# Ledger of designs, part 15: VH-VL binders against q5slc1

Target 1, 112 residues: q5slc1
Amino acid sequence: MGALRGRWAEEEALRFLLGKGYRLLWRNRRTPFGEVDLFMEKDGVYVVVEVKQRASARFGAPLEAITPGKVRRLLQSARFLLGRDDLPVRLEAVLVHGTPKDFRLEHLVLEL
Key: E = the ipSAE of ESMFold2; O = the ipSAE of ESMFold2 at other seeds; V2 = 0.75 times the mean of E and O plus 0.25 times the DockQ between their complexes.

## First folded at step 3 (VH-VL)

Design p1 (framework fv_cixutumumab)
Fold by ESMFold2-Fast, scan of step 3:
Structure p1 (fold): chain C 112 residues (1-112), chain A 120 residues (1-120), chain B 108 residues (1-108)
Amino acid sequence: as target 1 above (112 residues)
Amino acid sequence: EVQLVQSGAEVKKPGSSVKVSCKASGGTFSSYAISWVRQAPGQGLEWMGGIIPIFGTANYAQKFQGRVTITADKSTSTAYMELSSLRSEDTAVYYCATGYDRYYYGMDVWGKGTTVTVSS
Amino acid sequence: SSELTQDPAVSVALGQTVRITCQGDSLRSYYASWYQQKPGQAPILVIYGENNRPSGIPDRFSGSSSGNTASLTITGAQAEDEADYYCNSRDSSGNHVVFGGGTKLTVL
């Protein structure tokens, strides 16, 4: 994660999700439980979106770094931002492969 | 909207360290990339490194790896650049700069620069 | 050698068109941005993402790219355009920011 690395990836992920009918609530929010890249809403469900550059083939996919502890902290972050614990929340990821001039997106819904 | 305010000029001895600050006001500090760029007298721009405070990880140009440390204090919206083992070639103006998503890698807000002179 | 190469100097007559170029293999993958710097001042972003202008930048400034080359064009140069111009982009790894060596523009 360099100073400007991932900025374009987060912007492209946002454009992609907006095109799918997601609504942006917050970007790049820090909570006591961790950081949230994109906090969105679709069809009445609040969505925490983790944006990642795909890991090199040498040591595996970025999703292998999303541990049960990380999932728990992201869901806690969502509830903290909402100020309520009775609203539907789900976790999703957008993987960005490539460079700004030549990239592909992979969108994953994570089940707990 | 966003402004960057840098600390004042420094005069340092060879072998010492210098720590320059960059305070952001307006906008959301944690999510913006903050870069450090230096310029020696009469020379061009040279990127040293940067940090996105929300990620907590700094990234450094290879020339400065091991000598530069970039940090951020989110509670004060302040980024820092510390350069160690100073030599006369480190005499330069040091800038902090930030870019927003709308500017796509472009650094659209710059501090006024901090002059660091290394002399004996 | 430098990852991004610029000619050190270029001249243009008042009201004429000048093109400043930046060359590097990383430009095949990453867009270039362009900065104007006048003596004693911090750089000002004039073009980003190939051909976008920040608010307040005159429309005489434009950008283009092809292959490993990016260009800044000033159509109808004015006296106040006299400055150093720097391109920047990412290095070949995509992890670092790099600047070109700069081009000094003289308006005659």
Scores: ipSAE 0.008, ipTM 0.608, lowest interface PAE 8.6, mean pLDDT 81

Design p10 (framework fv_cixutumumab)
Fold by ESMFold2-Fast, scan of step 3:
Structure p10 (fold): chain C 112 residues (1-112), chain A 120 residues (1-120), chain B 108 residues (1-108)
Amino acid sequence: as target 1 above (112 residues)
Amino acid sequence: EVQLVQSGAEVKKPGSSVKVSCKASGGTFSSYAISWVRQAPGQGLEWMGGIIPIFGTANYAQKFQGRVTITADKSTSTAYMELSSLRSEDTAVYYCATGYDEYYYAMDVWGKGTTVTVSS
Amino acid sequence: SSELTQDPAVSVALGQTVRITCQGDSLRSYYASWYQQKPGQAPILVIYGENNRPSGIPDRFSGSSSGNTASLTITGAQAEDEADYYCNSRDSSGNHVVFGGGTKLTVL
């Protein structure tokens, strides 16, 4: 089976963001600071998007949260991929709740 | 065994704001979504919005956007719903309720309700 | 809201079967949940995810769905089942919750 099919939540998040005028630059990139799910651009701002999928537990399990440490690592990863640290970068998340047949998306900005 | 305890009844003047609290006990507060649903006398249930404490995100029904604010204080396991620019048609019972992951906002535990009366 | 439509009232004779329906285009994509509300009380979830019952809900309550319609069925209706019944689901965007207008069930 293809890698894309194993990443349905990321594919749905990408489709959603493309529909909002985001442009895809890279996906699933590894850096010394961690993995970046989607690296995008919107209105001249570079956007790192973390994709989270939840199906099996009550929403909000603490270990699945996007922590301040994760936010800092995402910012470091963005600057590593850009090769400079003076460009405008925004950190965002797309939360995918449910299964491929029955899901909903939440799109939010991450604070540092 | 999670339970939701809401603040007491309020009587407010038109143009003021009201802030209703919902304190969770018996479970991990951030493990579930908290929705706010109101019901005017003799009327049906109306979803106002909800918050997911672990992510700090709130969603609002279109009718209430700009007038309702839903927040959560994880340290006290308390969610809040603040409604501004009150009108007489905001007279209602306001409920908080829990949701769960698989059928998110299918509301399995409800508070007893807070009566808000808006009168001159 | 007009996203989910319920008939305002229905009657059933004691011991008979009644079906309460909820209609909306979002039901093609999302399951409905059902709530019972008695006067002066908060709603109680009776069915979620099409046909799952929370602990403590009698087995005479069941749910079903087909196309844009979800149904709550009460077999062998009891006097205590007299209440208002509400469906809810997600709106067409999947991002918000919407309730039906409610159905008042009278047990004769």
Scores: ipSAE 0.000, ipTM 0.550, lowest interface PAE 15.9, mean pLDDT 80

Design p11 (framework fv_cixutumumab)
Fold by ESMFold2-Fast, scan of step 3:
Structure p11 (fold): chain C 112 residues (1-112), chain A 120 residues (1-120), chain B 108 residues (1-108)
Amino acid sequence: as target 1 above (112 residues)
Amino acid sequence: EVQLVQSGAEVKKPGSSVKVSCKASGGTFSSYAISWVRQAPGQGLEWMGGIIPIFGTANYAQKFQGRVTITADKSTSTAYMELSSLRSEDTAVYYCATDYDEYYYGMDVWGKGTTVTVSS
Amino acid sequence: SSELTQDPAVSVALGQTVRITCQGDSLRSYYASWYQQKPGQAPILVIYGENNRPSGIPDRFSGSSSGNTASLTITGAQAEDEADYYCNSRDSSGNHVVFGGGTKLTVL
């Protein structure tokens, strides 16, 4: 069996969304506008998912807040990956609180 | 996939500094993190620090804070570890390794190691 | 002192099962990874994320954890399994990597 390569928080967010009927299209895709953690589809709508961990980051790396600028860049990234700007795209976030053995998830729809 | 190629062995005097390189080939340099791990003769593995090139940030084990500097040059896909104020106790093999989240991947790609000898 | 503790040595008879343990409070929060190191070689990752095996690692290697303890089990030990085994995980802050002291496995 294969295993997904990535960070524990992104893996848990992915498992959570798959359990809710989301379908994975791409993960950790780089675009000119930034990196997309998870690009998914649910009920005919494309969904860009930003994963944020509120526990200590590996190596103390900065975890960017989800700012209006970040929201705009995620939308631009989605349009770039789809090659179209006429398809319905929803921006969402999964916030991961805690550690791999003791965590909770918060699932949010981001406002444009 | 990724391979890591380290610079050659070094012999240094106490009080000097050493800079070891780790060149990544294959894969995308910025898509993973690089850790530096050393092993003194007959002793265990000791994590010194690591860098996540995409964030441009490094973090260090407390023991090496102030003496170690880890950097990455994205244009050459090369990570560097510089250790200053060398002592005889710094004699060791220094490894670089691809560092992943331990939940799914540990350090799965290792360089062959660089021997650093500190002697008068 | 050391955040992750391993016994320095363990022995197992050929074909028998051995368990190598790693203990530390951070293991209540973070999973351990395990490495095999033979003389003159760089370490090889054998288990990550509690009980996942990289491609090419024999199925006789498995991992488990309970409370503050992580274990590497080798079921039906072979001569080529003789090596030093290291665990690693994160410290309590999650920001730093910590290795155990290593366990030398002798296959009798």
Scores: ipSAE 0.028, ipTM 0.661, lowest interface PAE 5.8, mean pLDDT 83

Design p12 (framework fv_cixutumumab)
Fold by ESMFold2-Fast, scan of step 3:
Structure p12 (fold): chain C 112 residues (1-112), chain A 120 residues (1-120), chain B 108 residues (1-108)
Amino acid sequence: as target 1 above (112 residues)
Amino acid sequence: EVQLVQSGAEVKKPGSSVKVSCKASGGTFSSYAISWVRQAPGQGLEWMGGIIPIFGTANYAQKFQGRVTITADKSTSTAYMELSSLRSEDTAVYYCATGYDEYDYGMDVWGKGTTVTVSS
Amino acid sequence: SSELTQDPAVSVALGQTVRITCQGDSLRSYYASWYQQKPGQAPILVIYGENNRPSGIPDRFSGSSSGNTASLTITGAQAEDEADYYCNSRDSSGNHVVFGGGTKLTVL
């Protein structure tokens, strides 16, 4: 399975969430409203997970760079993928700090 | 496959500025780092700086701090490098490259380079 | 500037193994990548993340690291491997990318 660009961070985020009881529904889906990294489900709630890799403070933005507009587009993407807009959807982020050789994960709920 | 397409060669006078473009082609919106690397005739590779377009913040090598500005336009998938106060020593081929920032900037896709000549 | 050190030149006989080294304290914390550059061409990534090969790179190219040293090994060197080889990684702060000075490989 040859190397895919930037996929290690998403793979680690996925393994982490699976270990917390999340179920994967879709990965890397594009919609008219944007791209969804991980689309998951936990305890009857659908979860859109944004994965951000931050190797350097100067190349990274603060978490606040996940703007209200981005949050809105991720929710619209979830509703598009589900085909309805009345289901419970939550946004979460996994920040992957560092490199495959040395990393830490930070898991955040963005809208609750 | 993503490709990087750079703007054409430039001839500039000392003291002027040059702005080189790098358009990502064949991909969608990119969250990967774009670096600018130059090479003067007969010399080695020199990293100038880079940007991760999704974040919009750039980082610069110490040598170029204050003279280089790197930006990205997400709507056109284009990165730019502007170098000001040009000197004859800035004569070089300027490359843009995408990198695996998670693997400490292994750069797997390179533009063909833009030759910038600084002369009177 | 010279945070990553490479020898300027190395030679290998056709079909033999050569090892090119890159040394710097940041390599204790960060991965090295390796590039091949032929005259008039853009660099080509041959190894990243210590020992991953991009699609299309021959398996005679491999990478390794230990402590403050990273190495590119070419097993069974071919004539077309004659080129300049550069390493890169992050500097000690982790905030900047640095390249080694380059090694000219001559295949005899």
Scores: ipSAE 0.007, ipTM 0.602, lowest interface PAE 11.4, mean pLDDT 82

Design p13 (framework fv_cixutumumab)
Fold by ESMFold2-Fast, scan of step 3:
Structure p13 (fold): chain C 112 residues (1-112), chain A 120 residues (1-120), chain B 108 residues (1-108)
Amino acid sequence: as target 1 above (112 residues)
Amino acid sequence: EVQLVQSGAEVKKPGSSVKVSCKASGGTFSSYAISWVRQAPGQGLEWMGGIIPIFGTANYAQKFQGRVTITADKSTSTAYMELSSLRSEDTAVYYCATGYDEFYYGMDVWGKGTTVTVSS
Amino acid sequence: SSELTQDPAVSVALGQTVRITCQGDSLRSYYASWYQQKPGQAPILVIYGENNRPSGIPDRFSGSSSGNTASLTITGAQAEDEADYYCNSRDSSGNHVVFGGGTKLTVL
């Protein structure tokens, strides 16, 4: 499956967030702490967005969990990309359920 | 705009391996999907597999699993496709193609193709 | 090819409209892209993501889909449109890219 499968989901997540007033700064950036799918700004806060796609076509199968370790790595990645640690950073996820022609989104704010 | 330059034609013996290269220039190599598509003489297009270099993991068509390896070298902006255990039916033009997402955005940039002939 | 089925050949008179179809169950879930290929040349993307046209592709090309069928329509066909046309999409698992068998378009 892997990496190729996720790109449509990331594009739909981006469209969704742009519609909510988010601004895109970077996408698909790699850091020593891992990958950042979408790096955005909203209301003066930098936002790291993890995009997760459900493998199953049926709603109700679980999505891969976003672990505390992943949350910590995303924050480290944001600080690395900004080159400073004094700016407000929020961690968020968009969970994409379904297929390109029939999907729904869940938008979550993650806590440190 | 991105351009893709492929390595030259190859003539191989049955049972050998071939490794075709695809060098990208003029765009963002690492975050775009790079696919390998072949076409036997007089036949249609057949997707072999692809890779998004930033993620590092390749995805292969069922028919080629176990025989094909797709890799990418981000430092040289070059993707590779290696096909092993060659048979005469592997004679084809092999294309690399790239796009942001090969299915949603399509493969909008194609290399000119590498002819691989498998014969005794 | 067995996942996506195309008619092997179609003809159109110069200046008339032609529709090339692609059929498969995966098209209920995934968008089709369309490629034009002329002899001795690499394919050119003409439509992606249902009905989006890459820069440089003439307005006469359009895409549509309904149920398990995707269509490429050429309105006012020109001589230079004579080519092989391939659809592609994801297979039913969503894990692999698959191409249709191709349609040879003859412009009379």
Scores: ipSAE 0.029, ipTM 0.658, lowest interface PAE 6.0, mean pLDDT 83

Design p14 (framework fv_cixutumumab)
Fold by ESMFold2-Fast, scan of step 3:
Structure p14 (fold): chain C 112 residues (1-112), chain A 121 residues (1-121), chain B 108 residues (1-108)
Amino acid sequence: as target 1 above (112 residues)
Amino acid sequence: EVQLVQSGAEVKKPGSSVKVSCKASGGTFSSYAISWVRQAPGQGLEWMGGIIPIFGTANYAQKFQGRVTITADKSTSTAYMELSSLRSEDTAVYYCATGYDERSYYGMDVWGKGTTVTVSS
Amino acid sequence: SSELTQDPAVSVALGQTVRITCQGDSLRSYYASWYQQKPGQAPILVIYGENNRPSGIPDRFSGSSSGNTASLTITGAQAEDEADYYCNSRDSSGNHVVFGGGTKLTVL
């Protein structure tokens, strides 16, 4: 099941990014390389956004769930969805700390 | 300004299945959650499950796992709830409900009028 | 699913204030919404996200929460407020919606 766990977090991450001028292209798309939470565009760059929800109240916890292997798979997923390898693609993460009643967002641009 | 129109009353035999429809009009169908809630005579409200059409997957309450299937047809703006292996205890009014405000995903602001399902032999 | 608990019945005199409560551990983490239901009718959302009123709901309805308890307050109760009131929220897993058992409000 687990379908609603983290779903509110993804909605809040999307609202946050839309407010920052990002445009939504796809959400929750499955590819041979894995699932993409949010696939967006900003300033001519395609952006794969990984959303992570943490119920812990501890601020500044490390971004433990995004490994180098996952980064490679997310970028491969983006290129699969675009059908091209020559377009600019960036990986970002939105960490949602807390619960729907009390949360904060942390937005990270991830480098390769 | 979304409105939900449900299919008509059904009388079913024990062991059969029922499929209730819920047609949305006046709003953006794909992005809003559609929940199914039932109420047995003289009893309280009970959430069965829901679907957000844009996510493509349904979510079900634990006690209905394996018996309920919720689907959505975006081309007709219609959601469906199918309940199998019917028992007399499934006799109830079945409602569909949705939030029309983007921030009302946490609340069910618009309700259908309900579909009465009677299970008898 | 008794995860959210409501008292079965409450009474209030016309023009007086009544508070209906909903209790459950998930309310520490998730907002409660409140619904009014009259006989033979579908429920009507009266409060969502703790204390937001949908368009058309009178301002005598308000919501609040503290710890594991959410409350619906009706200030200056009117005869038309006589109804069953249900709270709902998420279960402890956050994966499912659950309703309280309902409270029948009688306006004397």
Scores: ipSAE 0.007, ipTM 0.597, lowest interface PAE 9.1, mean pLDDT 81

Design p15 (framework fv_cixutumumab; at its last look DockQ between E and O 0.04; V2 from the best seeds 0.00; counts 0 for: pae O 13.8 > 2, placed apart)
Fold by ESMFold2-Fast, scan of step 3:
Structure p15 (fold): chain C 112 residues (1-112), chain A 120 residues (1-120), chain B 108 residues (1-108)
Amino acid sequence: as target 1 above (112 residues)
Amino acid sequence: EVQLVQSGAEVKKPGSSVKVSCKASGGTFSSYAISWVRQAPGQGLEWMGGIIPIFGTANYAQKFQGRVTITADKSTSTAYMELSSLRSEDTAVYYCATGWDEYYYGMDVWGKGTTVTVSS
Amino acid sequence: SSELTQDPAVSVALGQTVRITCQGDSLRSYYASWYQQKPGQAPILVIYGENNRPSGIPDRFSGSSSGNTASLTITGAQAEDEADYYCNSRDSSGNHVVFGGGTKLTVL
């Protein structure tokens, strides 16, 4: 996608998570293992959040967008950002379906 | 708070290229969206393209695809806009502008503009 | 602009209310922002995300939208509000930013 596309989806995902009591630590960080959209904390657990945007909710299965390879890279990115590998880390996704004026969110907790 | 400082005025010949710089300070350069917007004398605002440095990929308006290149140098917190194959119609003030994620589609900080004159 | 249409000029009497409109089909899907520009100056963001004001923007500025139309309303217009106003949004693909053609506001 283009550089400015998807920014609104990430902002909506952030607003949603803040409303759920998550705390933002970093956003849009690049690491040797890839990009981290949102790096958050909730109840003492560090959370890497992948934000996925789709123009239509009727196309494809959202689960297929997050591969085992992506999960591994997100975990490695979290360890890199923390500078430690003994801290509790959880991987989550927020899927944003639609456009800024007409969207829905799915919030998924991913297996490590 | 982010501040944007642009390079100085340029006078160029038709067919040449110009590269305008935009140096950011005061905020996190890498995560902001940086847009380039031009304005010809007496005309309106025209979006050329933008980049979010951490994504590394620029997005361009259809009119400028193939002629404009937008890049970012994170080590110097500087964004660049290079426009090639210059024509007299490219005479304009070129602005860089940036916005925080909370403003999506909004650009709340603007450079003062760089005047580019294309003349023979 | 071909995607977003604004009237080129509008006038308002001092202290009165004026509405500047922006039309485009993409506004059914994407929020509009509004910019004020005075001669020789860079634009200033006055409204983003349809009806949010940046810090420092007077509360006489407000935004609204319905269908394919976004509006900037200035209640109790002041002399310093005389400027060009541009709407801004995404094109129908959502991939590009587009500006309206601008509206010159004269405060009489």
Scores: ipSAE 0.269, ipTM 0.725, lowest interface PAE 2.8, mean pLDDT 84
Fold by ESMFold2, look of step 4:
Structure p15 (fold): chain C 112 residues (1-112), chain A 120 residues (1-120), chain B 108 residues (1-108)
Amino acid sequence: as target 1 above (112 residues)
Amino acid sequence: EVQLVQSGAEVKKPGSSVKVSCKASGGTFSSYAISWVRQAPGQGLEWMGGIIPIFGTANYAQKFQGRVTITADKSTSTAYMELSSLRSEDTAVYYCATGWDEYYYGMDVWGKGTTVTVSS
Amino acid sequence: SSELTQDPAVSVALGQTVRITCQGDSLRSYYASWYQQKPGQAPILVIYGENNRPSGIPDRFSGSSSGNTASLTITGAQAEDEADYYCNSRDSSGNHVVFGGGTKLTVL
């Protein structure tokens, strides 16, 4: 990405989730079905985490809709990365609002 | 809670290879990053590479590309570092170390080190 | 630059405050971690992610960063703090880990 702190939002989201007891399995993985930002595990459940940055957005702003097609591709990506399709998977999002020195996080569990 | 136990000291001749083991106990071996770091006598720490065992793909420092192979055996919770074409300047203590994430958390558990001496 | 530069030696009087610095181009982009090493021992992580202390590290240890410089600060230095200190981060690409050359701290 470059010499600047360009991945700051993803780093903050990861730190936040690690602090909540999540464990990181994969990061920024491309699959035949799309890209997964963070692939994590909590209490035996695999978690696909989307990280979205909102440089000036307020807390509570609507999420860009996650279509049924996107949900299906995210689940296919999880199955591909795991090498099996019989494990529990959950979809979550972390919204990072603001700038590297002044940011706020919003953590959501998304309907599958 | 994770502990790392490394294999014993080695004395090697130039041109040979060495394979150092690092057995993990406690924690989840497959999901931690395992790094190899060496330290020559009187010198600083030098990262050689690392692996996250569940992914199986190693990442190597440019200096060691082509001479180092890092692997993991999930069934025995053991990581390995093999360094080939040894030279006298490869004489060092070789550490394995773990961390939650190779980008943010650093290496919070270290093995005690394996001394490798390369001499004629 | 993909290297991290530390002064080779620093001294502090017992009970005083010392700052150990680490400079590198990549520190504008990536977090630094700090390690303490005593003779014959493996390193111990003392600061990660700019200013977080692992369990068991005294609160007299703190970290900071600004521009291309990361710093480890020890307030109220004690004799047991005498050790080598290494900074650690990523190279400018973010693909590889790099260590600074180390700083020997002497407590007078």
Scores: ipSAE 0.007, ipTM 0.582, lowest interface PAE 12.2, mean pLDDT 82
Fold by ESMFold2 at other seeds, look of step 4:
Structure p15 (fold): chain C 112 residues (1-112), chain A 120 residues (1-120), chain B 108 residues (1-108)
Amino acid sequence: as target 1 above (112 residues)
Amino acid sequence: EVQLVQSGAEVKKPGSSVKVSCKASGGTFSSYAISWVRQAPGQGLEWMGGIIPIFGTANYAQKFQGRVTITADKSTSTAYMELSSLRSEDTAVYYCATGWDEYYYGMDVWGKGTTVTVSS
Amino acid sequence: SSELTQDPAVSVALGQTVRITCQGDSLRSYYASWYQQKPGQAPILVIYGENNRPSGIPDRFSGSSSGNTASLTITGAQAEDEADYYCNSRDSSGNHVVFGGGTKLTVL
């Protein structure tokens, strides 16, 4: 079993994005459409960041998918948190592969 | 949009091997699961195995364990499937297919298939 | 390949509703995905994660599951829906992918 796997991965994702010049606005914010892991800003664009973890390096390891429905809910959450729907919003993911002692990050832009 | 381009048709003798390539263009090759699925004439789909290139370790259907090798080359965005000790029953169309998480998301992009004929 | 069982053939009248089933013990624990294959073509994913449609798949396609059975439903069947349909999922161990044997859908 894994101890609180999501928290450490989110922390590493946040550090990674801060190092790339992103600014954190909200963290772990619940909305009627779901929870937003990281809500950030870069170069005048609001960014919803979904953090996903995969603990093993083998084909077939369980991973929570980023579904088209999840993409829609992330956009709805961004609009809810902003209180408007006319601002530029980008959806991104940080995929954390591995364990706290040995991990790799992959940074993706999600298509709206 | 990601696309998968497979190598051309092959004709092989029994006992030989075949190596089929699958080149991805666009998208996130290294993190997607790449599966190999074959279809013999008039028959259904049969999963052979798969790989997630960033991890490099393949997983094989038990039927093919020991005869199939699946690899990936991240620098060229190309996956390979090699099947050895070919028999006439291995005559089939061989597809590569990809998806983020084969547990939930399925195989959402497919190559056009590579026909392998094992004769004589 | 026999771990997931599909009826080999099903017919539907044009404009009517048809349900294609996929049965297997692993479906109690794992999602099924559904693929459409027309003659001479590669399969196309039509339903994943129980009831999600990829972009470009008409809303007449839907999925459901109950117990050890997953179903693909086509409401208002069209001539172009005539094809072979495959389900896939994980095997009972959860380590491998398995496909059902396929169902040939004929639209009358």
Scores: ipSAE 0.000, ipTM 0.576, lowest interface PAE 13.8, mean pLDDT 83
ESMFold2 (binder alone), look of step 4: mean pLDDT 89; pTM 0.932

